# Designs tried in a protein design chat: VHH binders against Protein CSN12 homolog (csn12). Part 34

Target 1, 185 residues: Protein CSN12 homolog (csn12), of Schizosaccharomyces pombe (o13873r232to416)
Amino acid sequence: VIFHYYLGIVAFLNQNYKNASAELEIAFSLCHKGYNRNLELILSYWIPTRILVNHQLPTKNLLSKFPNLASVYIPLTRALKSGNLGEFGKCLQKNETLLAKTKIYLTLEGTRDLCIRNLFRKTWIICGKSTRLPVSVFQIALQVAGTDLPKLHVEAILANMISKGYMRGYISRNFETVVLSAKDP
Short names: E, the ipSAE of ESMFold2; O, the ipSAE of OpenDDE; V2, 0.75 times the mean of E and O plus 0.25 times the DockQ between their complexes.

## First folded at step 18 (VHH; framework vhh_surovatamig_d1)

Design R4 (from Y1 with D111E; at its last look DockQ between E and O 0.93; V2 from the best seeds 0.81)
Fold by OpenDDE, look of step 18:
Structure R4 (fold): chain B 185 residues (1-185), chain A 123 residues (1-123)
Amino acid sequence: as target 1 above (185 residues)
Amino acid sequence: EVQLVESGGGLVQPGGSLRLSCAASGFTFSDYSMSWVRQAPGKGLEWVATIKQDGSEKDYVDSVKGRFTISRDNAKKSLYLQMNSLRAEDTAVYYCAKDLNRYFEWLYPEEYRGQGTLVTVSS
């Protein structure tokens, strides 16, 4: 168990999340179910890895067994699902010291894009699932979510989202609109 | 692109049996654990079973233990779920899932599952 745990952590720290996930999964499976502290340590690295790389969230059933993890990941998962950037930020800030010490903070910061994606999807749905969404509309959505940014910066965010494959489409700068795929934006 | 196509669902009486199949494509099937999940009417997604890459380990939700058997054929890139002694509460749309286990759920369920196959258990 210890061997796989350390390999997992090393991989995690090197941002080799594929290997990290594999090793941590093995560690978790081999760990005695009565060793809650060890299980929690494994999960502390495995959960953020799964969120970032696999876009998977820990279940409530899992978190119910680990109160310390629950205090972090219940609000975080809620924020991610709802696209609530304010709640997302508050969650990370609240736990910054602890998460920074373990280098998990950086990994979770990387999941902000997932939150933005869900905010965009929410906005897109509210706007009738149009293939053309004005940048200004998403700017307002960000503002409501607690982030006030210039329109040009919002375009940059959207461009980044497209580049990362979180959205399918392109930005029409002339029309200040995001043009989305009709099938799967 | 990852594609998962479920089949084998249908109407069955309580105590009956069904065998579900999932045809996978678009990824190296043998490199991933595979799972079945289900969604009953009016309920959320529920994890049902997981099988390791090489089939060496299987995991089940408690309510189906002893009744359901998950299996896979890596050469055929196929996942199976043998369901015996079916109950009314097993009524759901069943989905196969890539790289999922009992401890995690999809952030974007719609992106990681197929159309599913409906299993209806009714007298």
Scores: ipSAE 0.831, ipTM 0.918, lowest interface PAE 0.4, mean pLDDT 94
Fold by ESMFold2, look of step 18:
Structure R4 (fold): chain B 185 residues (1-185), chain A 123 residues (1-123)
Amino acid sequence: as target 1 above (185 residues)
Amino acid sequence: EVQLVESGGGLVQPGGSLRLSCAASGFTFSDYSMSWVRQAPGKGLEWVATIKQDGSEKDYVDSVKGRFTISRDNAKKSLYLQMNSLRAEDTAVYYCAKDLNRYFEWLYPEEYRGQGTLVTVSS
């Protein structure tokens, strides 16, 4: 258990999240299920890697067994699922000291793009799954979620989402419009 | 492109049996643990069972222990769920899942679940 736990943390700190996930899973599977403190330590790094790498969230049943993790991840998972970027930021800010001390903060900040993806997907659905949406529609969605940004900044965010494959399409800058794939936006 | 195609669902009487299959493609099947999840009408997704890469360890939700058996055939890239002693509460759409377990759920379920196969247990 301890060997794979430390290998997982070393990989995590080096941003080698695939290897971190593999080692932390082994550590968790080998750890006796009555050793809640040791399980909590493993989960402290395994949960962020699962969110970032696998796009998977800890279940409420898992979190119910670990109150300290629940205080962080119940509100964070709610924010991620709903695309509530404001509440995502508040959750990270509230837990900043502990997350920075354990060097998890940067990893969880990296999941911010997953929150934005859900916001933009919900926006696309509300707009009738249109293949052509003005950048201003996404700007308004961000404003409602607590993030007021100029159109150029919103275009940069959209370009980042497309570059990462979270959205399939392109930006027509002449018309300030996002053109989405009809099949797989 | 990861593809998971479930089959074998149908209408079954209480106490009956059914065997679900999942055909996998687009990834190295033997490298990943595999799971079944289900969604009852009007309810959320529920994890049902997980089998490790080599088939050595199997894990089940308590409500199906002793009745369901998960298995895999790595040569055929196939996952199976043998369901015996079926009950009305087993009625659901069943999905196979790559690299998911009892501790985690999908953030983007539409991206990861297949079409599923409907199991209806009714008198």
Scores: ipSAE 0.698, ipTM 0.849, lowest interface PAE 0.6, mean pLDDT 87
ESMFold2 (binder alone), look of step 18: mean pLDDT 81; pTM 0.831

Design R5 (from Y1 with R102K; at its last look DockQ between E and O 0.90; V2 from the best seeds 0.77)
Fold by ESMFold2, look of step 18:
Order: structure tokens, then C-alpha cells, then sequence
Structure R5 (fold): chain B 185 residues (1-185), chain A 123 residues (1-123)
């Protein structure tokens, strides 16, 4: 258990999240299920790794067994699922000291793009799944979610989403519109 | 692009059996654990079973233990679910899943599953 846990942490701190996920999973599987403190320590690094790498969230059943993790991850998973960037930021800010002390803070900040993708997907659905949407529609979505940005910055975010494969399409800069492929991103 | 195609669903009577299959492509199948999840009408997704990469360990939700058996054939890039002693509560769309376990759920379900195969258990 201890060997794989520390290998997982070393990989995590070096941003080698695939190796971190593999080692932390082994550590969790080898740990006796009655050792809740040790399980909690493993999960404290395994959960953020699985969110970032696998786009998977801890279940409420898992979190019910670990109140300190639930305090962080119930509101965080709610924000991620809903695309609520404001609540995402509040959750990180509220837990900043704990997350910084355990050196997890920046890893969870990296999951912001997943929250943005869900925001933009909800926006696309509300707009009737149109294949052409103005950049201003996404700007308004971000503003409603608590992030007021100029159109150029919103275009950069959209380009990043397309580059990462979270959206399939392109930006028509001359018309300030996003053209989405027929495939559902 | 990950592609998962489920098949083998249908209408069965309570107590009956079905065997579900999943054809996988677009990734190195043998590198990943595989799972079945299901969605009953009007309900959320429920994890059903997981099998490790080499087939050595299998895990099941309590409600299907002893009735369902997960298996895989890495040479054929295929995942299977043998369902015996079916009950009305097993009625659901069943989805093949890459790299999921009982402690986690998908953030983006549509990205990590196929179209599903419907299992209806009706007297």
C-alpha cells in the first residue's frame, strides 16, 4: 500500500497523472477497507487525478464514507456537472488552505475546463442545438456563470475547447460565430 | 475515437437469461478495465459490473451478484455480460463503459459509452 501511495504522490506532484492514477488505484485496492484514515489519504490524491484524467467524479455513496472529502467534492461535483463556474470558484476558494497544504489546489483548478465544457454544452442545448452560434451567446453564458469577459477572451476560450476536442467545429472570426460540426461534442 | 457498440438486448420473461456483447474499437482494449452500466426508464445511470484488464478480477453491484457474469476477450476486443435469473428491476438500457468502477461516475456520459442495448424483463 505505502509504496504505491508514495509513487502515486510523486507522479502526481510531477504532473504525471496517468502514472499517479495507476499507482493510487493499486494503493486503494490493497488498503484494508476498515482503515478509513489511510483510504482517505489515498482518495485525497486519487479523486482529483480521476477527475482530471478520466473525467470521472466520485459517487455520493463513496463520499458518504468520508465527510472531509464530501465537504469538498459534493459541491465541486455539483458545480462541474452544472457548468457553474461561480460555484466552482467558490468551492476552490473556500477550501484553498486545505487544498494548497496538500498541493492539490492547482490540479483541481485544471478541471475548470471541464466545468466550462458543461456550461457551453448546456448553452448549446438551450439554443436548440444550433450548428451556428454567435460568440456573444457564449459570452453571456459565462457572464451568467459569474465570469464577465470581453469577446476576444471568450474566442480564446472557445478555441481552447475546440483544440482539446471538447467542441467540434471552428470559429468564424469575421462573423464572430462558432460553427459546430454535426457531431455532438 | 473510442467506439463501443452494444448488442444482445431484448424482451425476456422473469427468470430468463440474456447475453450482452460489446464491440470495442479506437483504443487499446487490453490496456483498460471495462464496465457495464445501466439506465432504467426515468432513472440515472447505475454501475453494474467491472472487469480488470486481464480478466483476473470482477466486481458487481450487490443487486446482480450471483446472477450476472462479466467477461472479456482481449483478442476479439469484446466485453460480455451474461445475465441469468432476470428480474423486472433489471429492465434498462445497458451500456458498455471504458475504465469505470463502482466508486466513480462519468462527468460526460455520452463521450464514454455506446448507444446501449435495451433489456426488457416483463411477465
Amino acid sequence: as target 1 above (185 residues)
Amino acid sequence: EVQLVESGGGLVQPGGSLRLSCAASGFTFSDYSMSWVRQAPGKGLEWVATIKQDGSEKDYVDSVKGRFTISRDNAKKSLYLQMNSLRAEDTAVYYCAKDLNKYFEWLYPEDYRGQGTLVTVSS
Scores: ipSAE 0.637, ipTM 0.832, lowest interface PAE 0.7, mean pLDDT 87
Fold by OpenDDE, look of step 18:
Structure R5 (fold): chain B 185 residues (1-185), chain A 123 residues (1-123)
Amino acid sequence: as target 1 above (185 residues)
Amino acid sequence: EVQLVESGGGLVQPGGSLRLSCAASGFTFSDYSMSWVRQAPGKGLEWVATIKQDGSEKDYVDSVKGRFTISRDNAKKSLYLQMNSLRAEDTAVYYCAKDLNKYFEWLYPEDYRGQGTLVTVSS
């Protein structure tokens, strides 16, 4: 168990998340179910890995067994699902010291884009699932979510989302509009 | 592109049996654990079963233990779910899932599941 745990951590720190996940999964499976502290340590690295790479959230059932993890990941998962950037930020701030020490903070910070994705999806749905959304509309959505940015920065965010494959489409700068795929935005 | 195509669903009476199949493509099937999940009417997604890459380990939700059997054929890139002694509460759309287990759920379930196959258990 310890061997796989350390391999998992090393992989995690090296941002080799595929290997990290594989090793941590093995560690978790081999760990005695009565060793809650060890299980929690494994999960502390495995959960952020799954969120970032696999876009998977820990279940309530899992978290119910680990109160310390629950205190972090219940509000985080809520924020991610709802696209609530304010709640997302609060969660990271609240746990910054602990998460920074373990380098998990950087990984979770990387999941902000997942939150933004859901905010965009929410906005897209509210706007009738149009294939053309003005950048200004998403700018307003970000503002409502607690992030006030110039339109140019909002375009950059959208461009990044497209680049990462979280959205399918392109930005028409002339029309200040994001054009989404009709088939699968 | 990852594609998962479920089949084998249908209408069955309580106590009946069905065998679901999932045809996978777009990824190295043998490198991933595979799972079945289901969504009953008006309910959220529920994990049902997981099988390891090489089939060495299987895990089930308690409510289906002893009744359902998950299996896979890596050569055919196929996942199976044999369902016996079906109950009304098993009524759901069943989906196959890549690299999922009982500890995690999809953040974007719509992105990672196929069309599913409907299983209706009714007298």
Scores: ipSAE 0.824, ipTM 0.927, lowest interface PAE 0.4, mean pLDDT 94
ESMFold2 (binder alone), look of step 18: mean pLDDT 81; pTM 0.831

Design R6 (from Y1 with L100I; at its last look DockQ between E and O 0.92; V2 from the best seeds 0.78)
Fold by OpenDDE, look of step 18:
Structure R6 (fold): chain B 185 residues (1-185), chain A 123 residues (1-123)
Amino acid sequence: as target 1 above (185 residues)
Amino acid sequence: EVQLVESGGGLVQPGGSLRLSCAASGFTFSDYSMSWVRQAPGKGLEWVATIKQDGSEKDYVDSVKGRFTISRDNAKKSLYLQMNSLRAEDTAVYYCAKDINRYFEWLYPEDYRGQGTLVTVSS
């Protein structure tokens, strides 16, 4: 168990999340179910890996067994699901010291884009699932979510989202509009 | 592109049996644990069962233990779920899934599931 745990951590720190996930999964499976501290340590690295790479969240059943993890990941998962950037930021800020020490903070910070994706989807739905969404509309959505940015920065965010494959479409700068796929933006 | 196509669903009476199948393509099937998940009307997705890559280990949600059996044929890139002693509460759309287990759920379930196959258990 310890061997796989350390391999997982090393992989995690090297941002080799595929290997990290594999090793940590093995560690978790082999760990005695009564060793809650060890299980929690494994999960502390496995959960953020799953969120970032696999876009998977820990279940409530899992978190119910680990109160310390629950205190972090219940609000985080809620924020991610709802696209609530304010709550997302608060969650990371609240746990910054602990997460920074373990280098998990950077990994979770990387999941902000997932939160933005859901905010965009929410906005898209509210706007009638139009294939054309003005950048200004999403700018307002970001503002409501607690992030006030110039339009140019919002375009950059959208461009990044498209580049990462979180959205399918392109930005029409002339029309200041994001053009989305009709099937699945 | 990853494709998962479920089949075998239908209407069955309580106590009846069904066998679901999933045809996988677009990835190396034998390299991944495979799972079944289901969504009952008005409810969220629920993990049902997982089978290891080589079939050496199987895991089930408690409510289906002893009644459902997950299996796979790596040569056929197929996943199966034998459902016996079906109950009304088993009514759901069933999906096969890659890289999921009892501990994690999809953030974007719509992105990672196919059409599913409907299982209706009713008198």
Scores: ipSAE 0.794, ipTM 0.912, lowest interface PAE 0.4, mean pLDDT 94
Fold by ESMFold2, look of step 18:
Structure R6 (fold): chain B 185 residues (1-185), chain A 123 residues (1-123)
Amino acid sequence: as target 1 above (185 residues)
Amino acid sequence: EVQLVESGGGLVQPGGSLRLSCAASGFTFSDYSMSWVRQAPGKGLEWVATIKQDGSEKDYVDSVKGRFTISRDNAKKSLYLQMNSLRAEDTAVYYCAKDINRYFEWLYPEDYRGQGTLVTVSS
């Protein structure tokens, strides 16, 4: 257990998240199920890695057994699912000191793009799943979520979402419009 | 591209049996643990069972223990669920799942699940 746990942490600190996830999974599988403190230590690095790499969230049943993890991840999970960037930021700010000291803060900050993806997907659904949406629609969605940005910055965020594969389409800058794939947006 | 194609669902009477199959492609099947998840009408996704890469360890939700058996054939890149003593509450769409377990759920279910196979248990 201890060997794979430390290998997982070393990989995590080097931002080798695929290897970190693999080692932490082994550590968790080998750990005696009655040793909740050791399980909690493994999960403290495995959960962020699993969110970032696999786009998977800890279940409420898992979190119910680990109150310290629940205090962070119940609100964070809710924010990620709903696309609520305001609550996402509040959750990270509330836990900033512990997450920074344990070197987890930047990893969780990196999951912000997953929250933005859900915000934009909900926006697309609310707008009737149109294949053409003005950039201003996404600007308003970000503003409602607490982020007031000029259209050019919003276009950069949209381009980043497309480049990461979270959205399928392109930006028509001539008409300030996002054109989404009808089949696989 | 990862593809998971479920089959074997249908209408059965309570107490009956079904065998679900999942054909996997687009990834090295033997490298990943595999699971079945299900969604009852109007409900969220529920994890059902997981089998480790080599088939040596199997894990089940309590409500199906002793009735369902998960298995895999790595040579055929196939996952199976033998469902015995079926009950009305087992009625759901069943999905094959790569690299998920009882501790984690999908953030983007539509990106990772297939079409599923419907199991209806009714008199």
Scores: ipSAE 0.681, ipTM 0.836, lowest interface PAE 0.7, mean pLDDT 87
ESMFold2 (binder alone), look of step 18: mean pLDDT 81; pTM 0.829

Design R7 (from Y1 with E57R; at its last look DockQ between E and O 0.93; V2 from the best seeds 0.81)
Fold by OpenDDE, look of step 18:
Structure R7 (fold): chain B 185 residues (1-185), chain A 123 residues (1-123)
Amino acid sequence: as target 1 above (185 residues)
Amino acid sequence: EVQLVESGGGLVQPGGSLRLSCAASGFTFSDYSMSWVRQAPGKGLEWVATIKQDGSRKDYVDSVKGRFTISRDNAKKSLYLQMNSLRAEDTAVYYCAKDLNRYFEWLYPEDYRGQGTLVTVSS
């Protein structure tokens, strides 16, 4: 268990999340179920890895067994699901000291884009699932979510989302509009 | 692109049996654990079973233990779920899932679900 745990951590720190996930999963499976402290340590690295790379959240059932993890990941998962950037930020800030020491903070910070994706989806749905969404509309959505940014920055965010494959489409800068795929934006 | 196509669902009486199949493509099937999840009417997604890459380990939700059997054929890139002694509460749309286990759920279920296959258990 210890061997796989350390391999997982090393992989995690090197941002080799595929290997990290594999090793940590093995560690978790081999760890005695009564060793809650060790299980929690494994999960502390495995959960952020799964969120970032696999876009998977820990289940409530899992978190119910680990109160310390629950205190972090219940609010975080809620924020991610709802696209609530304000809550997302608050969650990371609240736990910054602890998460920074373990380098997990950087990994979770990387999941902000997942939160933005859901905010965009929510906005897109509210706007009738149009294939054309004005950048200004998403700018307002960001503002409501607690992030006030100039339109150019919002375009940059959208461009990044498209580049990362979180959205399918392109930005029409002339019309200040994001054009989305009709089938799967 | 990852594609998962479920089949084998249908209407069955309580106590009956069904065998679900999932045809996978677009990824190296043998490199991933595979799972079945289900969604009953009006309920959220529920994990049902997981099988390791090499089939060496199988895991089940408690409510289906002894009744359901998950299996896979890596050569055919196929996942199976043998369901015996079906109950009304097993009524759901069943989905095949890549690289999922009992401890995690999809952040974006819409992105990873296929069409699913409907299983209806009714007298």
Scores: ipSAE 0.818, ipTM 0.924, lowest interface PAE 0.4, mean pLDDT 94
Fold by ESMFold2, look of step 18:
Structure R7 (fold): chain B 185 residues (1-185), chain A 123 residues (1-123)
Amino acid sequence: as target 1 above (185 residues)
Amino acid sequence: EVQLVESGGGLVQPGGSLRLSCAASGFTFSDYSMSWVRQAPGKGLEWVATIKQDGSRKDYVDSVKGRFTISRDNAKKSLYLQMNSLRAEDTAVYYCAKDLNRYFEWLYPEDYRGQGTLVTVSS
């Protein structure tokens, strides 16, 4: 267990998340299920890796066995699913000291874009899955979620989502409009 | 582009059997654990079974233990689910899943699931 755990942490700190996930999974599978402290230590690095890279969230069944992880990840999972950036930030702020001490804070901060993507996907669905939406629609969605930004900043966020492949389309510079692909927007 | 194509579903009587298949492409199949998940009418997604990369470990939800067997063929890039002693509660659309296990769920289910294959268990 200890060998794969340390290999996982080294990979995690080097941002080698594929290897980190593989080693942490092995460590978790080898760890006796009655050793909750050791399981918790493995999960503290495995969960952020799965969220950031695989876009997967820990289940409530898993979290029910680990109260300290649940206090972080139940509200974080809820915020990610709902696109609630305000609650996302509140959750990270509340747990900042522990997450920074274990070197996990910045990895979880990197999942903010996943929260934004889910906000924008829900916005798109609510608007009837339109292939053309004004940037102002996304600006309003961000405002409702607690982030008040000028349109130019919202355009930069949308461009980042497109660049990361979270949205397929382009921004029409002439009319402040997002044009989404007919396939997988 | 990752593609997972499920097949083998159909209508079957209680107590019957079906064998589901999943053809994988667009990724190195042998590098990843594979799972089956299902969605009953009006319900959310439920994890069913997981098999490790080399087939060395298999894990099942309690409700299917002893009745379902997950297997894989890495040379054919294929995942299988043998379903025996089928019950009405097994009625669902079944999906093949890459790199998902009992401890995690998809943040973006529409991005990762295929069409699925419908299994209907009824008299």
Scores: ipSAE 0.732, ipTM 0.859, lowest interface PAE 0.5, mean pLDDT 88
ESMFold2 (binder alone), look of step 18: mean pLDDT 81; pTM 0.832

Design R8 (from Y1 with E57H; at its last look DockQ between E and O 0.93; V2 from the best seeds 0.83)
Fold by OpenDDE, look of step 18:
Structure R8 (fold): chain B 185 residues (1-185), chain A 123 residues (1-123)
Amino acid sequence: as target 1 above (185 residues)
Amino acid sequence: EVQLVESGGGLVQPGGSLRLSCAASGFTFSDYSMSWVRQAPGKGLEWVATIKQDGSHKDYVDSVKGRFTISRDNAKKSLYLQMNSLRAEDTAVYYCAKDLNRYFEWLYPEDYRGQGTLVTVSS
């Protein structure tokens, strides 16, 4: 168990999340179910890895067994699902000291884009699932979510989302609109 | 592109049996654990079973233990779920899932599941 745990952590720290996940999963499976502290340590690295790389959230049933993890990941998962950037930020800030010490903070910061993705999807749905969404509309959505940014920065965010494959489309700068794929935006 | 195509669903009476199949493509099937999840009407997604890459380990939700059997054929890139002694509460759309287990759920379920196959258990 210890061997796989350390391999997992090393992989995690090196941002080799695929290997990290594999090793940590093995560690978790081999760990005695009565060793809650050890299980929690494994999960502390495995959960953020799964969120970032696999876009998977810990289940409520899992978190119910680990109150310390629950205090972090219940609000975080809620924020991610709802696209609530304000709540997302508050969650990370609240736990910054603890998460920074373990280098997990950086990994979770990387999941902000997942939150933005859901905010965009929410906005897109509210706007009738149009293939054309004005950048200004998403700018307002970000503002409502607690992030006030110039339109140019909002375009940059959208461009990044497209680049990362979280959205399928392109930005029409002339029309200040994001044009989305009709089939799979 | 990852593709998962489920089949084998249908209408059965309580106590009946069904065998679900999932045809996988677009990834190295043998490198990943595979799972079945289901969504009952009006309910959220529920994890059902997971099988490790080499089939050496199987895991089930408690409610299906002893009744369902998950299996895989890596050569055929196929996942199976044998369902026996079916109950009304097993009524759901069943989905094949890549690299999922009992401890995690999809953040974007719509992105990672296929069409599913409907299982209806009714007298």
Scores: ipSAE 0.855, ipTM 0.928, lowest interface PAE 0.4, mean pLDDT 94
Fold by ESMFold2, look of step 18:
Structure R8 (fold): chain B 185 residues (1-185), chain A 123 residues (1-123)
Amino acid sequence: as target 1 above (185 residues)
Amino acid sequence: EVQLVESGGGLVQPGGSLRLSCAASGFTFSDYSMSWVRQAPGKGLEWVATIKQDGSHKDYVDSVKGRFTISRDNAKKSLYLQMNSLRAEDTAVYYCAKDLNRYFEWLYPEDYRGQGTLVTVSS
């Protein structure tokens, strides 16, 4: 257990998240299920790694066994699923001291893009899954979620989402319009 | 590109059996644990079973223990689910999943699930 936990943390601190996830999974599987403090320590690094690398969230059943993790990840997973950037930010601010001391804060901050992706997907669905949407529609979605940005900045966010593969399409800058794939937007 | 193609679903009567298959490509199959998940009509996704990379450990949701058996053939890059003593509540679309277990759920199910295979258990 200790060997794989140590390797997992070293990999995590070096931002080698794929190796961190693999080692932390082994550590978790080998750890005696009655050793809640050791399980909690493993999960404190495994959960953020799984979110960032695998786009997977801890289940409610898992979190019910670890109240300290639940206090962070129940609201965080809710925000990520719903695309609620305001609640995402509140959750990170509320837990900032703990997450910074354990060197997890920046990793979780990196999951903000996943929250934005869900916000934009919900926006697309609400608009009837249109293959052509004005940038202003996404600007309004961000404003509702608590982020007031000019269209140029919103275009940059959309371009980032496309480049990361979270959206399939392109931006028509002269029409300020996002053109989405009908099959895999 | 990761591809997972499920097959073997169909209509069976309660108490019957089915064997589901999943053909995998686009990744090193033997490096990853594999799972089955299912979605009943109008419900969310439910984790069903997981098998470790070499087949050494199998884990099941309580409602299927003793009735379902997960297995894999790493040479054929294939995952299987033998379903015995089927019940009406087992009716669902079944998906195979790479690197998912009972402790985690997909944030973006639409990106990771395939087409699935429909299992209908009814008289």
Scores: ipSAE 0.728, ipTM 0.861, lowest interface PAE 0.6, mean pLDDT 88
ESMFold2 (binder alone), look of step 18: mean pLDDT 80; pTM 0.826

